VH-VL binders against q58766. Designs and how they scored, part 7

Target 1, 244 residues: q58766
Amino acid sequence: MIIMYAIGIGDNKEEVLKAYEKLKEEGIEVELIDNPKLLVDKLLDGEIDGAVRGSLSSSKVILYLRERIGKFYRASILKNPFTNGIFLLSPVGIDDISEDKNERIKDKIRIIEFASNFLKNYNIKAKVAVLSGGRLGDLGRNKVVDETIYEAEEIVEHFKGNVDIIHNGILIEEYLKDGYNIIIAVDGITGNLIFRCLGLICKIPGYGAVILSDKNVNFIDTSRNANWERYYNAIKFLIGGDFG
Key: E = the ipSAE of ESMFold2; O = the ipSAE of OpenDDE; V2 = 0.75 times the mean of E and O plus 0.25 times the DockQ between their complexes.

## First folded at step 1 (VH-VL)

Design o08 (framework fv_ogalvibart)
Fold by ESMFold2-Fast, scan of step 1:
Structure o08 (fold): chain C 244 residues (1-244), chain A 120 residues (1-120), chain B 107 residues (1-107)
Amino acid sequence: as target 1 above (244 residues)
Amino acid sequence: QVQLVESGGGVVQPGRSLRLSCAASGFTFSEYGMHWVRQAPGKGLEWVAVIWYDGSNKYYADSVTGRFTISRDNSKNTLYLQMNSLRAEDTAVYYCARDLYGSEYYFDYWGQGTLVTVSS
Amino acid sequence: DIQMTQSPSTLSASVGDRVTITCRASQSISSYLAWFQQKPGKAPKLLIYDASSLESGVPSRFSGSGSGTEFTLTISSLQPDDFATYYCQQYNDYPWTFGQGTKVEIK
């Protein structure tokens, strides 16, 4: 059987083609697909084993995915600078979770479940950290911060005894030092800002954003205007992970 | 090498039907969305209809909804437009056009057009 | 429907002139705008897509700019082959809509 991977090619053609050439040089054959619906259909119909959005329109690809698999979430895959393993950061888009508190808690619970299952595919044990806007010792000083603490504590209680899960406030650096590999942000805005700081300013290596759903989908969402290394790294991760 | 060739145009009386065809060559037809765009004599361009690469979705301009039907046969590399209940206002050159990235994008290649004249 | 308005409807220019055509969308279309050239008796030809990306084989004197609701097509040094009608087209939302056209005539 031939195992096939694809990269979507829309605009930013030079960078997609550089990734394609580098993969080809290493003996990895990749199909270039310039139709958003065709990319999604080939993946979900089993004609290809994994896909990277590449430079195709995010809105078009996301629309077609929702039509086929229903509701899903996204998590950015980043390299942990303290452990050299990977971690998932979610949510990372404003559309990924509800603005309603009770529905947001349910969304975060589903994200944790789907992210844990995703890591199992790579033989990685899930260690979950839930962020809030302060520390437990800050309780009572600010209503908005308090609400994020209460939300995080409710999520931890839901998984207690079933998943390795912790809430230690805003201390993202401590979570990463301790090897936590699923980091749940307060909301999509917060998660996206954390991603931009770590990935775009601090240059922490990233592998794109994985689709998290009740269906197993071997798909990585990439920036439309990324450097070729982003597309290359995403394919290498799908194949088996350069950094596991 | 991409070519789109329209046919089936002609003179037809109001209220009657006409079927246009567009023969595609030089690319993998089944991987592209296809459009019909028309232009009345001396006027601008008006989008008419689109069909997705696999035939699963179709959209029509309000002016032709309920009267025109877009279809495709991927085994024959051919796009069709069935035009029913024709009106004088449907008089135009009809172009088929390819959607580069699939459905709902811009038109990178156009046929030369086929003239439809609706007159009594 | 998103309405596309071009200005001017007609302009007169001489060979070597810098020509600017504008296109306005009734609501934001991000960068999902294409420019087409049409010569008499011919099918339209794609010049620019995604507001500023030059189609393969199109001369570099053509350029596009803009995002949101205001877009511009510029011909830096008009050539005899450039006397034609130009159309903008949005592909952000159904239905696809074209501007009314701008005819570039010899002065």
Scores: ipSAE 0.000, ipTM 0.427, lowest interface PAE 15.3, mean pLDDT 86

Design o09 (framework fv_ogalvibart)
Fold by ESMFold2-Fast, scan of step 1:
Structure o09 (fold): chain C 244 residues (1-244), chain A 118 residues (1-118), chain B 107 residues (1-107)
Amino acid sequence: as target 1 above (244 residues)
Amino acid sequence: QVQLVESGGGVVQPGRSLRLSCAASGFTFSSYGMHWVRQAPGKGLEWVAVISYDGSNKYYADSVTGRFTISRDNSKNTLYLQMNSLRAEDTAVYYCATLRWSDYFDYWGQGTLVTVSS
Amino acid sequence: DIQMTQSPSTLSASVGDRVTITCRASQSISTYLAWFQQKPGKAPKLLIYKASSLESGVPSRFSGSGSGTEFTLTISSLQPDDFATYYCQQYNRYPYTFGQGTKVEIK
């Protein structure tokens, strides 16, 4: 069978076309789709095997996707600078998880489940790290930090014996050195700040944000104003296992 | 009445293979991760392997990595340990266990003895 | 791998004594530590999980404490049924590792 991929093309046409040409040089043909609903429909109906939003309107694509598949989360795909593998960082948006403690814990549990399932498609074993605002030795010093520690510990306890999962406080650099590949941020603000520092300031290679849901949707959300390299990398990731 | 019953132990020559089984009853087997733990005669406990509730995740001790394979059949409520390239230092009583710490559910089998001898 | 070291390896005690066993991890393991009791010819029995949580059906004379790298199991008033070997186990990261054991013997 012919496996087909598509990139959405709206604004920023020059960068999408550069990605298209680079992929073609490697023998990879992609369809360019200029309609948000058509991109989503072709993907969900099985006419294409994977899709990158490209330069299409985020609000139009994402809202229509939600209409078709319901609630989902997003995780940024970043290259681990210590291991040269990839890791998923979630949540990474302001509205990604609930402000209510019990619902937030459920959201993070669902993120871990969906992220683990997504990595199976690439034969990658899930290694989950849950961030908090401090260290275990700091318990009792600050109530806000303590709350993040207790939340992280509850999530870890839910999965112990079933997945490789750890909480070692705020120490994101240690998680990454140890090869953890699903990093759960305290909240969407902290996750977004981590993403912006690593991806936009430090220029760590990124592959876009994957959609995490109970439907197995092979879709990467990427910036409308991205360089061609971002669209190219997203397609290469979807094809299976090219991490740069 | 939770029961874990190991079988398949015995005397085996170095370099050969042996498969252990653990038959589970009295609980929802498909909802729990399962572990193998061993104990050499007169020595302490050594964790060997774990398998998640759905069989999708597995982890091994360094001493057995590449030689042992953990698996399960949820339709038969049975856990397995396939042991290849056996060494004298693999001689031990092998226990099947749930090792669940969050909800007072921790069960161990009686153990099965594996002796690797020439 | 995380190395677990128990102290002492053996201790002699009398009924009614307060017994303390320590366990040290080579790296921080948070509170993901369990204590087991094993009698000759029997499978191990869980006593304490999450460093300080008492397993259902375990007598209140058993208690656990600690976090990070230093942990303690205490038996406040030793009973005849408590003469056994005790093991700590970390379950913070794979592979899970046990201490070498502490044998509690009659004086």
Scores: ipSAE 0.000, ipTM 0.414, lowest interface PAE 19.0, mean pLDDT 86

Design o10 (framework fv_ogalvibart; at its last look DockQ between E and O 0.00; V2 from the best seeds 0.00; counts 0 for: pae E 21.1 > 2, placed apart)
Fold by ESMFold2, look of step 2:
Structure o10 (fold): chain C 244 residues (1-244), chain A 118 residues (1-118), chain B 107 residues (1-107)
Amino acid sequence: as target 1 above (244 residues)
Amino acid sequence: QVQLVESGGGVVQPGRSLRLSCAASGFTFRSYGMHWVRQAPGKGLEWVAVIWYDGSKKYYADSVTGRFTISRDNSKNTLYLQMNSLRAEDTAVYYCARSYFGRAFDIWGQGTLVTVSS
Amino acid sequence: DIQMTQSPSTLSASVGDRVTITCRASQSISSYLAWFQQKPGKAPKLLIYEASSLESGVPSRFSGSGSGTEFTLTISSLQPDDFATYYCQQYYSYPYTFGQGTKVEIK
């Protein structure tokens, strides 16, 4: 009936409260929730229209969310420094995809499908780039690198003709220059490191990490130790989507 | 070199129909949401309708709901506005415009005039 | 629907003046606000998007500020080319809506 958003409040209370006050000043209805289970339950039961983890514990919120909706992946939302649009970087949770190479390919296929659908809620057509550990001309230099190249080629072939998707190796800067807006990292560790470099060191603006799932989950994950602007921007981003 | 060109405007009597077209070039049309915006002579701008990049969602201003239909043909890079049951109040220059997340209407056509009079 | 109200409706100014135009939304639109310039017989031209971001090719004398419900377009030193009508527009939620316009005229 009433559009309502929530921010989880645990540690880092001052920064969460600052974000809350800014949002309230702008007329945005926000509930502060200090109970991880309640935050997830209210979101999934439809009592609130979107939620940010805020400063609540990741282990409590994320694990309970997995209990309620099953397996999901995370994607970081970043501004593209070359096109000024957004792009999704996924996976960014270190444990989001399987260690097994065959299951890892299936995970990436699911990520591409869910990320494409997520961008659709923002009226954005997906343009997918799959990273590997090297360039095609690097084949034969390193067995692990070769494996990542072949895996990326297999993923592209899976979507051939159906999705705007490419693999051009490790060249993330070229993907971003060409406006690719879904960037698939080799694994969760690689994706997390890319995020930390781009978002935390280079300060590329971002909106937090979204949940990629076959369920419509209007949820953004944030660092428990973030500044108020990250919590504020996460809510603002949730508001901008059209989640039917 | 990005360009939008409207066509199909003209003089028509109340109650009649017109179909506007907007030809897009110089960008990947199928990747963008498209809009119609109108401006009555000597008046301000009024948003009319939007269609999402894949045609999956359409939204309309209250003033035209039930009478106008926005559509697109991504294979022809063309946006359309079917205007039925035209009224004198629909007299305006009609612009097509492109949008993208975080960006408002960054590309506009030059407009096509629709005059509804008896 | 979100109503956008601009003030003033008309503004008389001289070359070199600092000009400010305000826009108020009837409810919060976050930062999803754009400013357009329009000259007679021409299509609107985007100046500012996302409340404060300057569109490519727009002179740096234009700036935007604000969030939530109150927004300002500023021209730091008015030039002859800036005599035009200015519109704010929210793109937070459908239907998108424009302000009524502010005509900037020669004093």
Scores: ipSAE 0.006, ipTM 0.547, lowest interface PAE 11.6, mean pLDDT 88
Fold by OpenDDE, look of step 4:
Structure o10 (fold): chain C 244 residues (1-244), chain A 118 residues (1-118), chain B 107 residues (1-107)
Amino acid sequence: as target 1 above (244 residues)
Amino acid sequence: QVQLVESGGGVVQPGRSLRLSCAASGFTFRSYGMHWVRQAPGKGLEWVAVIWYDGSKKYYADSVTGRFTISRDNSKNTLYLQMNSLRAEDTAVYYCARSYFGRAFDIWGQGTLVTVSS
Amino acid sequence: DIQMTQSPSTLSASVGDRVTITCRASQSISSYLAWFQQKPGKAPKLLIYEASSLESGVPSRFSGSGSGTEFTLTISSLQPDDFATYYCQQYYSYPYTFGQGTKVEIK
């Protein structure tokens, strides 16, 4: 059976089609799917080997995917501008983790576990950096920031001795310079903002967002407003490209 | 108005060739996959072939593989079906229909009759 | 190939009757089933897509249900304009395939 991949095509059709054409030039054939549910169903039913959301509606595709496979997290794959390796950024969705403190901590713990396992599959050792809302020296200046610091410390304590994990405040640039490859944002809003700044503004190469779950699902989440290159990269990732 | 109009049907002898056309209007032709569906007299519907929006991919029913060729000219908003080595069982009304990727056929032509007879 | 089987092949009914047509797939097609209406000498008309979604402009007396391998088309109250042949079709995978059709005729 020939390995087949699919890309969702909703709005932003020209960029999706451009990605499709570029892939075709390289001898990579993908199926275009306009139906959000069909994209998911074909993937989960084994009709295709991998799927990229493309420009289909996130609310429709992600919601249906959750209905089919249960709760999952997402991590954006970005190129580290300092080391040229990749790093995972999570969470990146506004509702990916709980607003409740205790549940949020559990969610972040699960993300770290799934992300570590994900990297392991690519023979990459996990180095986890947990973000808080300020520098460590900022403790006491703002109650909200303090809570993020304490939360990060609790997470580090949970993994102490088992995972290469660090909390050194909000210093994401230092984390990336030091080669940390799993970045845990304070929440989905923060993570999404980091993604948009690095990926969409600064044009750091990205490969979409992977599914973090106990289930193996070859799905890449992409933005409906992405350029062709991001859709292209997502497919290239699925076919097993070496990205560091 | 969105419209598909088939033409080129007629009476031919077995072994001969015929070329059907389907003229599209009222929509962005190049954005849609196009299909041929046929219906023998007094029988049901049979899917025949599909061509992708840019012509890059084509699929055929087993019954017509190697004999029929689907093509399109997006500059003319026209779909074609080249039918070679025609058989009596190819006698049917041939419809063209549009579908976006992973969607149902929402627009059909009126059909054109092809009769293969000695 | 996915085979689609409709039942019954012919159905006699009166105006106002509730009519149900069944379509079975040889394998799961999830919900990617369409229902078409065809009148003599005319092209098929899309009624239902994705098993249960009503096409724009189609009367509400038409409804579809089912998933996987079993599907039904229901006409809640048959009208004079509804006497026609109905076809189910899967568009889950190529080759696309149709049911053999159900002719709804006047009793």
Scores: ipSAE 0.631, ipTM 0.854, lowest interface PAE 1.0, mean pLDDT 95
Fold by ESMFold2-Fast, scan of step 1:
Structure o10 (fold): chain C 244 residues (1-244), chain A 118 residues (1-118), chain B 107 residues (1-107)
Amino acid sequence: as target 1 above (244 residues)
Amino acid sequence: QVQLVESGGGVVQPGRSLRLSCAASGFTFRSYGMHWVRQAPGKGLEWVAVIWYDGSKKYYADSVTGRFTISRDNSKNTLYLQMNSLRAEDTAVYYCARSYFGRAFDIWGQGTLVTVSS
Amino acid sequence: DIQMTQSPSTLSASVGDRVTITCRASQSISSYLAWFQQKPGKAPKLLIYEASSLESGVPSRFSGSGSGTEFTLTISSLQPDDFATYYCQQYYSYPYTFGQGTKVEIK
């Protein structure tokens, strides 16, 4: 059967077009769509098998997705430099997670559930690490740090016994060495900063941010100003999780 | 100096009640989960119950569920175990122990002996 | 409930010996395993947490390894102070469970 993918095109046209031509050379059918609502509608109506936001307006695409599928979260897909597999980093969107303490815990629990189910599609066992602003040994020193520790421990307790899950502070490099593949940041700002350092400064290969929801949506959110390789890699990931 | 001190043990008849206390000092008690662990004379260790740092979650071993109640008073830095409907099988040294929430026990009390006999 | 089984139940050793104690869980517990030392008439003392992390103040001759269902405590060069009973404990799932204990006694 014919499998169809789409890339949104708004600005950064040269880089989107480079990705389009490269995919076409490899026999991958890609449609360029310049309308945010049309991209979302074609994907959710089943007219295309997967979509990458490309350089379309993030605000408009996110709005139309929310109208169609309700609440969702995003996780950046990054290559683990120690294991050569992938890991998911979430939250990475400012609006993805609540500023209310109790709702934030519920959001992180849902992220872990949806991320775990996402990895099952690729026969990858979920190994979850929850970040905080300190270590357990720091408990009692600072109220703000303590609150991040309490939040992380509540989440670990919720899943302990059913999921491989750990909270051991800020040690993201140790989690990755140990093969943890779902990394839960303290908040969206923290997740965005980690992504920017790893993906934009350190140039760790990335595949964009997947949509995490109770619906199976083959959509990857990308940076508007990305290199063509980012758009190309996102489509390749949607096709079969090809991450080298 | 970090310290846990149990009290309230003694000899009690089957079917009666006893309340154990564990007094904490030298650390921020309100920030730690607390556990009770028992050891029958000449036997191994058996986990009894846990209470979270803020009292929001409690879990019990099946052998004591419905009979024992764990509680804490963070203003007094004290952990409690209310033991009802005591059985001969409950005879043991009872230790309190602290953890980071529901994790490994890094500090233990010296233990208090509970003997259930007629 | 998760059953924890230690091997051996007792072992005889001399000062300077390398001692290994094994702990097996009836189901996967990831790395949620601790090792404790208990001397007669005393409370247990934490040696190792999260399978391989050495507790502060514990001599470096103690080490832990393993993940999932098979775990090992190693004492690289046994000292007189190390003759004691050792317990493994899982804290992956309630109720928490201990192994039956391994008594390390003088040969």
Scores: ipSAE 0.296, ipTM 0.702, lowest interface PAE 4.8, mean pLDDT 89
ESMFold2 (binder alone), look of step 2: mean pLDDT 94; pTM 0.955
OpenDDE, look of step 2: ipSAE 0.511; ipTM 0.815
ESMFold2, look of step 4: ipSAE 0.000; ipTM 0.491
ESMFold2 (binder alone), look of step 4: mean pLDDT 94; pTM 0.954
ESMFold2, look of step 6: ipSAE 0.000; ipTM 0.385
ESMFold2 (binder alone), look of step 6: mean pLDDT 94; pTM 0.954
OpenDDE, look of step 6: ipSAE 0.455; ipTM 0.806

Design o11 (framework fv_ogalvibart)
Fold by ESMFold2-Fast, scan of step 1:
Structure o11 (fold): chain C 244 residues (1-244), chain A 123 residues (1-123), chain B 107 residues (1-107)
Amino acid sequence: as target 1 above (244 residues)
Amino acid sequence: QVQLVESGGGVVQPGRSLRLSCAASGFTFSSYGMHWVRQAPGKGLEWVAVISHDGSNKYYADSVTGRFTISRDNSKNTLYLQMNSLRAEDTAVYYCARVKYYGSGSYRYFDYWGQGTLVTVSS
Amino acid sequence: DIQMTQSPSTLSASVGDRVTITCRASQSISSWLAWFQQKPGKAPKLLIYKASSLESGVPSRFSGSGSGTEFTLTISSLQPDDFATYYCQQYNSYSLTFGQGTKVEIK
């Protein structure tokens, strides 16, 4: 019956405390935890139902998570401006996927599987779009772009017939307009740049980056230098408040 | 029924030009990338050139770069190969081939081939 | 250019035999490899794409395997209609390149 949440507090204390007070004003009580290992342990031991990294060290929190649950990926949760639903954007960290092309394809396949399962927890049907570096039909213009197209086609072919999945090149705006809700970026750099433009410059509502794994882990990663609304939105997403 | 019919082959002297055509039917030509592939008598297959569905992108084999030009006319459902400065080593059967299209515009491998047209460069 | 090398260049076999043809790429091409069959005097026909995916209408006795630089085409039980030349083709990068071909002929 009782649902408990926590926010990690390290640097950027003022913004974490603003989020805490706003949640408290709305009747949502969260625990503030200043120790990375303790946050991870409380979550994975079932003492809390969901956690936001907050302003704790990302490297330490990620290390403890990997020690406990193994390999995982991250996807940023953003509001779709065309549909008012949410979409997941992944990868959004450089260390989430392999530099080796064959292993990177396997990583992206696992991201799609885990992201689809994550959305299923909220009764959302997965609609997957795989980005590449060029327009549809633009093969031959640039060898690096062509490689991203071939990689995207490999991923689509893997899921064809089992998942609602397409590759329409670089046209992220068309994917979102058509209601695709799992967007696979070319690489972690590209995904992070897309996130920063949409979330930090254009101020599209965002809920942090969810952890994608074969374990059911209610954890959202945040920027340690985020404004209070990011921490607030992450908790609201975990409790199902501002889902869209 | 997908059909590709090449024409324009023949005997030509070195240094001269020849233009090949490939007439397409049985599918939406403007939605597919197209290739030229050649085969010298008694030898293996050699890729020559590709053109995207709308004609905006082209790639050539190094052996023909600067001499051959691939083009298409979607209103006529026809693919072309303009061959300039022909050499004896250009002697081959020239096939047009359709790329397998999976909805992304990837131009990777060939699912349908024409019957071929023979080009002989000889003095 | 990525060089594609097939072995053997010629193979003699009888109906019912298991036939294997190998294709090697000079650098990694992941799984971006197709196999084609060409009968004397005819245009090539697609058999397999993406190293192991069987093209629609191609008999199940044909199979492909491999990744990176080493690939194999297998015909599990050779039929009279299978005496032909077989080509591998990489489509990892432009320029597209074919192997030199493997001729499967009657023993």
Scores: ipSAE 0.000, ipTM 0.457, lowest interface PAE 12.5, mean pLDDT 85

Design o12 (framework fv_ogalvibart)
Fold by ESMFold2-Fast, scan of step 1:
Structure o12 (fold): chain C 244 residues (1-244), chain A 120 residues (1-120), chain B 107 residues (1-107)
Amino acid sequence: as target 1 above (244 residues)
Amino acid sequence: QVQLVESGGGVVQPGRSLRLSCAASGFTFSTYGMHWVRQAPGKGLEWVAVISYDGSYKYYADSVTGRFTISRDNSKNTLYLQMNSLRAEDTAVYYCARGPYRYDFWFDPWGQGTLVTVSS
Amino acid sequence: DIQMTQSPSTLSASVGDRVTITCRASQSISSYLAWFQQKPGKAPKLLIYKASSLESGVPSRFSGSGSGTEFTLTISSLQPDDFATYYCQQYNSFPRTFGQGTKVEIK
């Protein structure tokens, strides 16, 4: 049985090729695939053991994945600068989570369940923090912010006593300092913006976004315009959960 | 087995107060949200109030907001509904029901109900 | 508030009949709908949750279908124990709201 991994190659070719060469120098051979459907089909048909989207079109890869496995969520895997462990940030897909309040709450609950199970595979204890648009002391100041606070509190209620979970408003920096390792954003837009700021501007080390699903999918979604090191790190993570 | 038993109903005059109790047994009361639902004689079901597992979060129907207060004592496995400023339209059988505070959950089980009659 | 409307309000049927009750929501509630059975002088009993999931211990002759704004409860072969009032209830948002009820009575 040969263990095989692939990286999708579309745009940003030089950075994908740099990752490929670095992996090759370390004795790790990966297949470069330039067709979104072929990447998804090879992974889901068992022809490869894991795949990284690379620089292929996100829209096309996500469409083919959805057609094959149904509804899924994404969580970005980032290095916590305060603890040097990892944390998951979700939702980070623009279409992963519903705009409907009740469906969105259910989506966030499923994300927490799937993310907790993902961390269990690496023997990491789940510590969940749910973001809102303000602080509890701000309640009554703005109705939109209040709604995010009530939503977060209801999610916490769902898991209280069963999972280590808190809501302390918008204070993402405090959650990370305290070692929380599953961070639930207000919505997909907010989560994606947080990811882009931390990962692409501030260049916090990251491993891509893992697929969270009831199906077994060894796939990491990467930003199209990522540095070669992010493609490299995503493959290293799939191989053995290498956080260095 | 899981049981919910309501008590405290009776006949009261408009403007007065009444306190209902719901005694829970057969499950870990402190981990579940609880609801009050009422039914006027010969009418349909109307949701009244909910309380979270630890009592920190509450929500009320508009018809009872400001007059009714839901509370719980987890050490006694008991749910309460304090009903103030009672009106004729509050006349109903009041049921307690187990249901998480969570948005996507239903009521199971229900108690047998206690009758509240508000009349002069 | 989400308004729930049941049709019909009253239904006459015989043992062995196929009975269908419809519930309509004033706005989309996805699949967050439950069906309850209530017999005279008794508390409501859960039959179906999440529009189509049969509660444990409920006979298989009961089934639910629908999503969004249109939902149906079906009893495939009515039994004497099934003469009761049936209520739909949305749990998509607060406040929780019930339909007005459908009384299934002996023809």
Scores: ipSAE 0.000, ipTM 0.400, lowest interface PAE 17.2, mean pLDDT 85

